# Ledger of designs, part 19: VHH binders against q9zpq3

Target 1, 317 residues: q9zpq3
Amino acid sequence: MVTLIVATTADPASINPAAALLAMPGWTAGPILPPDIKSFSNKQTRVIQHDRSIVKEDDLDLRWEEATGEVVDEVIFLSRHTAVSNRPALTVHPIGVLHLKDGESPPQGGKPGWAALPSTRIGPWFRLLKKMAEAHGLVPEFEITLEATHHGPITNKPTMFLEIGSTEEYWKRQDAAQVMALLMWEGLGLGGSEEVGKWKSETGKRKVLLGIGGGHYAPRHMDIALKDDIWVGHLLSGYSLPMEDPTQTKTTPGENYIGGNWRQSIKAAFEATKASFPGGEILAHLDHKSFKGWQKKAITEFLAEESINVGKPNDFT

## First folded at step 3 (VHH)

Design b60 (framework vhh_7yz9_2)
Fold by ESMFold2-Fast, scan of step 3:
Structure b60 (fold): chain B 317 residues (1-317), chain A 128 residues (1-128)
Amino acid sequence: as target 1 above (317 residues)
Amino acid sequence: QWQLVESGGGLVQAGGSLRLSCTASGFTFSSYEMGWYRQTAGNEREWVAFIYTGGSTTYADSVKGRFTISRDNAKNTVYLQMNSLKPEDTAVYYCARVSEDIVSPTYPNYYYYGMDVWGQGTPVTVSS
């Protein structure tokens, strides 16, 4: 099984980390992914070099399997991060489009109601990235952060994005690119060290974070993700949990139904997380400061109905 | 790690003014958006005002024209100037650091989400 790393020459925050990684030992030219996408091989890792935006390049994992006969184990995308704040950041996030209803077209790829299988490496690599960034003098200039589940492309295997942000100046930072390359090099064990963040049958009872609520950078969930031995699944920002206030919407008398696709979002994120962590203990953590009382009550009741266990920060060992 | 310390609350007559302050420590204050929220007895916390790193501001309709949010990056402080106070403004006021950002128009900043550091709250009572 191979780890597929996806880079594009159209994005300096993508191609520069890939180039830094490819400058390390052991790479050879790989097969061409039709029609003309270059690839490079090192052990069980494959780097593909695209030339256009990758957030709408669906099914690259399946296309790789069809073209090469190799089974894809996971997909890692290298991308720029943009933010109105212009804050420099190095980020890790799962992908999915849970804020849109069926029939709506997502501008940044994916499809409404869909969540990718989250990479098992998200939590472990987030912690490793923070240590590496600190060791290489990028902190406090670069904020090292998670991002909530958002955008595409559609994938079929466990997926994560690694990003450098948030402006053109920072997308081109070679020191940031080198740290991202080192993260991949050490994380995938390419230098002979043990891989980081691989979910194994020998993994004992491990707690997996399912984040419910909060902002895009998942701040309260991130505090849990910084704890050793915690795995991270999907992180649902408030924009992925549209809930219609029942007092503002005319409904049948006695009916206390809360509209919006928030139930579908939670269920999709939970099922995808569970699929990536077979045998894992999935605990939902609610960002209590993100919700009104009626929202907290409804979410908690729904989680209980779906047999999704709720954890407080201290429940994550 | 991060801390917000609020002050300036108290009792004031209807039509009066109060200025709340919130001093931040433990993070690079100038790099974060800041906001004020309030919680009235029996109700959940509601957004009041928001100030971006560049100084742009937004306000809840209920306070627009009466309240002014501002910041002093040299003092690591955000302020809420409350004028023409009404009894309905009686609440505990909370200062918050905003961690949420607009990644694209498709993933907007929701004022009720992304608050990752909260102050302890400062009570404001407006007598009629």
Scores: ipSAE 0.011, ipTM 0.203, lowest interface PAE 9.2, mean pLDDT 85

Design b61 (framework vhh_gocatamig_d2)
Fold by ESMFold2-Fast, scan of step 3:
Structure b61 (fold): chain B 317 residues (1-317), chain A 122 residues (1-122)
Amino acid sequence: as target 1 above (317 residues)
Amino acid sequence: EVQLVESGGGLVQPGGSLTLSCAASGFTFSSYELAWYRQAPGKKRELVAGIYTGGSTVYMDSVKGRFTISRDNAKNSVYLQMNSLRAEDTAVYYCARVSEDFWSGYYGMDVWGQGTLVTVSS
């Protein structure tokens, strides 16, 4: 089984961390995927480079399997991050398009109602990234943060994004690129250390965070993700939980029904998280301050109906 | 032709109110998220408020509790109700159609209106 690392030459925040990683020992040229996707191999890791949008080049995991006969275990994407604050940041996030309904075309790739299998490494690598960024003098200049589930591309194996933001100046920072390369090098055990963030049968019944609500940067879920031994699945920002105000919506007579695709979003995120963490104890953490009382009640009742356990911060131990 | 046209800007005293309107044409309005951005002289364009297809909203911290974004799918319009206006709210306000996400700024929007000037001054 192999780990695919995907980079695009169109993005300095993508190609520079890839180049820094490839400058480390043990890499050899690999096969070219049609039409002209270059690859490099080191142990069970494969770096592939294309020249297109990172969020729209679908099914690279299946395309690798078809071309090589190797089974893909996971996909890690290298990308820029943009923010209206223009603040420098290093981010980690799962992918999916849960804020759009069927029939809508996702402008940043993916598919409406779809959530990728989240990488098991998200929580462990977020903690490792924070430690490495601090050790290399990037903090406090760079904010180290999670992002809620968003965008594509479509993948079929556990997936995460590693990003450098938020402006062209920061996308080109070589010290940030080197920290991302070190994260991958140590995280994948390429230098001979133990891999970080592998979900094994020996992991037991450890707790997996399913984040519900909050802003794009998941600040209250992030506090939980910073705890040792906590694993992270999908993180649903408020924008992935469209709930129609019952005072303004025509509802079925006699029903206390709240419209919007929020139930579909929660269910898709839960099932994808469950699939990535077989045997894991999935606890939903609701960012209560992000919702009105009627929204909190509806979400909590739906979670109970779906047998999704709710955890308070102290339950994540 | 896909377009967004803003209206409702003007001069208002501190503490006053204005309602901005944005009329959309050329696309299925109900299928898109819409945002209001603003740009003050010498500053970058920043997100003020956003509204999802289902009616959920996001706001910049400095306008929370003062501004309300809303949409009327039957009229193909999005609105920004601005209350308790401050001198710092003086800017050109732009309506935008979301193609990526609210926080991506220029990278996340694919259609922009021409802007409407709001001046908060005594």
Scores: ipSAE 0.006, ipTM 0.291, lowest interface PAE 9.9, mean pLDDT 87

Design b62 (framework vhh_gocatamig_d2)
Fold by ESMFold2-Fast, scan of step 3:
Structure b62 (fold): chain B 317 residues (1-317), chain A 123 residues (1-123)
Amino acid sequence: as target 1 above (317 residues)
Amino acid sequence: EVQLVESGGGLVQPGGSLTLSCAASGFTFSSYELAWYRQAPGKKRELVAGIYTGGSTVYMDSVKGRFTISRDNAKNSVYLQMNSLRAEDTAVYYCARVSEDIVSPYYYGMDVWGQGTLVTVSS
């Protein structure tokens, strides 16, 4: 049972946090996966380094299992974050491509309609990252934020991305790389402390956030994720909930049916979240400000039909 | 109440011009980045232009040199000047507030949308 940390030499926001982590004690050289993927081992953690696109190198978890015989428990990707605003940020997010229809090509990897199993560590590590960034003087320069579910690669085990953004200047920041390395070091218990964010049967408070609507950085869902003992599953931004106006689309002539893949997106995100948090209490939180009345009504009715419980912010305690 | 209200859409001949306006209320306008998106029937919503708090701008390739985004912080308004209009520019145009960042031509980083204004380029 191992945790895979995936880095690419093509990305300073990836390789620099990996190098900072590998400079900490206890690492030994591991096997080379064909054709040339290097690995390093420390306790139950494995760092792998390739030189290709981070979001298109599919099935690294299964490829590790095939090559080594070790069972992969989870995958953590180290990556740059790019944003047009050029704002510096440290981010955590689940992955999936729910905003594309079958047959559409995903430019950032994954498969249309697919959602990875979300890492159980997303919520706990987001809170830990915020504390570490504050302690190391990165706040308020760096925004510490979640991102909604997006891009690949395809994985088969619980997955999350840890990112440094948003420009080449910030991708190369060594203080940010050190904070990300410290997050992994403490979060995985590599120094002998208890791991952070492992889903266990003895977890006393087990409310899991399924975010529905809002912008890419999930600001209203993020307020809930900052609460103690809240776990985070998938976060569906508005771009993953395409809803065709029944009064204006050719796909709904003479009907009240609301077209678009929004139902499929909700169902896929819910099922993947449920699979990562067995026994968890999954509550869907709607960012009401991102929806028109007819959208909100349709989503709420669909959640009821699928037996997905809805929670208000105060229900997450 | 936070809202964006678009105006200025209409029917125009190919080669013509239109100016779209977006009036904002309920928030500190000068502190936010704004964007114009468009959506043709049966297509996904795509980023047309964005403007940062500092005045820097971003455009999609097909409108560069033809469209100009601008903002007036005193009037809490953002504008899209559209010149040399083509049939392919026919769409509902949406004003949007950037909650964090403009990450993709989809909805990334947008948390407030206007209701849209229709632009039709034909005879």
Scores: ipSAE 0.005, ipTM 0.195, lowest interface PAE 11.0, mean pLDDT 85

Design b63 (framework vhh_8pnl_2)
Fold by ESMFold2-Fast, scan of step 3:
Structure b63 (fold): chain B 317 residues (1-317), chain A 122 residues (1-122)
Amino acid sequence: as target 1 above (317 residues)
Amino acid sequence: QGQLVESGGGLVQPGGSLRLSCADAGFTFSSYEMAWYRQAPGKERELVARIYTGGSTNYADFVKGRFTISRDNAKSTLYLQMNSLKPEDTAMYYCARVSEDFWSGYYGMDVWGQGTRVTVSA
């Protein structure tokens, strides 16, 4: 059982945290994966480095298993974050492409209608990252935030992205790279500490957040994710919940059907979240500020039909 | 998901009007929050207006009452109606597919158009 960390030399926000991690003790050279992917080993952690797009190199987990015989438990990607506001940020997010219909081309990897298994570490590592960034003087310069589920690559094991943003100046920041390396070092227990965010049968508080609605940075879901003992699954922003206004597309007399792939998006995100957190109590949290009344009604009715429990912020304990 | 293509820019005298359009070649237009940004020489890029998937809108103070953002999901097209144009409105105008929290400014997926030039002068 190994944790696979993926970096690309094409991106300073990817390769610099990887280099900082590899400068820590205990690393040895590992096998090269075709076509030319270098690897490094430390305990049950494997760092791989390629030179291609981080979001389009699919199935690295299965390719590692085929080449080495080792079972991959999870995948962590190191990447840049871009924002037009140019604000510096350190981010954590699950991946998937739930905003596209089958047959549409995803420009940033993945597959339409697909959601990766979310990493169990997202919530615990988001909280740890915020504390580490504060301790190392990156706050308030860097915003520490979650991102909603988006882009690829295609993976088959629990997956998360760790990102440094949002411009070339910030992608090259060595202090940010060092904090990301410390997050991975402490989070994976490489220095001998207990690892953080491992899903265990003995976990006493097992509430798992499924975010429904909101913007890309999931601010109302993020408030819940900052609470102790809360786990985080998929976070569906408004762009992953396309709902056709029945007043604009009404074609059937007396029919209140709402078109769009929003039901499929919710179901895919729920099933992927459930698979990552066996025995977990999944609670859907709706960002009500992001929805019109007819959308809220339709979503809550669908969640009830699917037996997906809804929670308000106070229910996450 | 597809390229955003802006059009409708041009030269107009002060007090005139222009209507900008942004066509989304992808099949995902209705699922995105959309925005108009502008960048004038020597200034940073600034938000002009945004429209959420639910249809609510938000405007920068410097255009409030003069500009109107709207969307046509059936045509996968975003519009910006600009009235009472001022020389200070001269800029390259960009449309963007965004998903953002309630922070000011643009965040999210790095997808925006090529821009359309607006010049307000005699």
Scores: ipSAE 0.005, ipTM 0.284, lowest interface PAE 10.0, mean pLDDT 85

Design b64 (framework vhh_8pnl_2)
Fold by ESMFold2-Fast, scan of step 3:
Structure b64 (fold): chain B 317 residues (1-317), chain A 123 residues (1-123)
Amino acid sequence: as target 1 above (317 residues)
Amino acid sequence: QGQLVESGGGLVQPGGSLRLSCADAGFTFSSYEMAWYRQAPGKERELVARIYTGGSTNYADFVKGRFTISRDNAKSTLYLQMNSLKPEDTAMYYCARVSEDILTGYYYGMDVWGQGTRVTVSA
């Protein structure tokens, strides 16, 4: 079983952390993945390097398995982060396109209504990244943050994105690239340390956060993710939970039905999270401050119907 | 499956001209900022020109006055008119679109790349 790290030469925030990682000991040239994707090997880690869009190269995990015969355990993508705020940031996030309605174009890869299996490493590596960034003097210049579930590419194994943002100046920062390389080096145990964030079910149930509501940077879910021993699945921002106010909808004469694809989004995120954390205790945490009373009521009733347990912040221990 | 497809590259002598095209199969082309990038062997991809949804343009200093970026929203096509070509313009040329969540406004832009078209400027 191997971990695939995917980099693209099109993106300095992708290729520079990959180059920093590859400058560390133990790497050897690996096979070429057709049509012409370079690879490098170190223990059970494989770095693959292409030159195309990071969010549109689908099924790299299955393509690696077909070409090499190796079983892929997880995929880690290295990418730029772009934000309207232009704030420098180092981010970690799961992927999926739950924010798109059926029939909308998936401009950033993936497909509408789809959520990837979230990497089990998201929570543990977010905490490790924060410590490393602080130790290397990147804080407070760089915000260390989670992002809600968004974009592609389509993958079939547990997936996470590691990003450097938010502008061209920051995408090229060598100190940020080095911290991302150290995160991967220590996180994957490449220097001989214990791996960080591997899921095992030998010890009872562990608590897994399913985030519901809030902004793109998941601020209230992030407070929970900073707690020791908490694992993180999908994080659904408010834009992935379109809920039509029944009191304002006058063209549909039905009984105060709440339209929108919010139920489908919750169900897809829950099923993907459950699949990544076998034996885990998945608790949905609602960002109550982002919802009106009628939305909270509808969401909690739906979660109960689907047998999805709700957790308060104090339940995450 | 709405991939960006570049065309129009080729071999040209110094001082010559080429017109690059980038076809987007998507119905939402008019909603994206579009850009041309290039990559010479052994170098990073660098921005050549951008065109915004309102039609305003930005150019890298090394192409100002020589290259013109334009878009045809009815044909979902991006263009790069390249005049007074120099040997240092030799590169693979890629088109890209900045994708964002148009519906909610909470998303940020994301570059999506085409496969590229090769431009060689030599005697």
Scores: ipSAE 0.000, ipTM 0.126, lowest interface PAE 12.0, mean pLDDT 84

Design b7 (framework vhh_surovatamig_d1)
Fold by ESMFold2-Fast, scan of step 3:
Structure b7 (fold): chain B 317 residues (1-317), chain A 124 residues (1-124)
Amino acid sequence: as target 1 above (317 residues)
Amino acid sequence: EVQLVESGGGLVQPGGSLRLSCAASGFTFSSYEMSWVRQAPGKGLEWVATIYTGGGSTDYVDSVKGRFTISRDNAKKSLYLQMNSLRAEDTAVYYCARVSEDYVWGSYYGMDVRGQGTLVTVSS
């Protein structure tokens, strides 16, 4: 299994964790990809450094494969996080653009209606990150959180973002960069420990969270993700589930139909999650604080129609 | 066309109250988390409060906890900020903001749309 870690020199929250990781033992210089993308190798891990936008530099896995002949099995992106709260945070999230209409240009990469394959490592590494941040004295200053599915870049490989936020002061924090490097070092087993978060098709009795609704930081889904042995797929915030109030539209005489891209968003997220977790038991968890009664009914009916099982928090065991 | 229009600002004495309103149009209001952010004279933008899509979950900056209450009416496509026990430090232009996705590379604090603002002056 080959893991490609992507960093950009333009972002301190990207290049500093990469530099801290590369300062650990076992790295050797790898091939240079056009247009002078540096690479470094350690066991089955590859770090590449470019100088462009992390969210718009598409298909780096394909470019690695074309240049080297080596197949990429997963991609991990290192990036800054920016938030309205300006609060410091260390985050993990899947990527995709499900909130835009077809034909709209995505300002932060990806393409409308697209959900990437979520990394199998999201849940296990979120738990590991929280433990490491606590051990290194970053909590409670840094909030350790998931983020809902958002932005690019385009890739066909299982992927996740690791981010340091939320402002320029925090993007440059070396203690945060060190914790992110330690997460990757331990998570990938580079020091000789067992890798964390590899999916194996040994049993079908592993529960995978598909989050439906809630805010950008997925607070109620995050409570489930903190449970041992729970895996995490896509997390759809309310902005990815546009639902038109049928009482406001008056376009359906005598019949109730709820417009908006919410069905397409759920289906795309479910299919991508299913593809990343072959043999897994995918349970959709609805953030009940996000929905009105008519929305809950419509979503539940659609999930049943698509044979997507719904789980309450206690069903994730 | 996505629009957010704030109202309710004005001059108020310390200890007084104001209720800010924001009228939204051009998007499915009920599908987005909404925030109030402010900018004091000569200072940077500061996040004040966020309310989640269902209206039941709210977050506040520590300096306004217990004094400000954010609320929404999805049927009216309106966002509100009830401001009590106002202090001179609360003097700022207040903006209604739609919270969408993470903003990377020089984007504006996780907001994809912001209104024109309403001025709140707390002075004796």
Scores: ipSAE 0.013, ipTM 0.304, lowest interface PAE 8.1, mean pLDDT 86

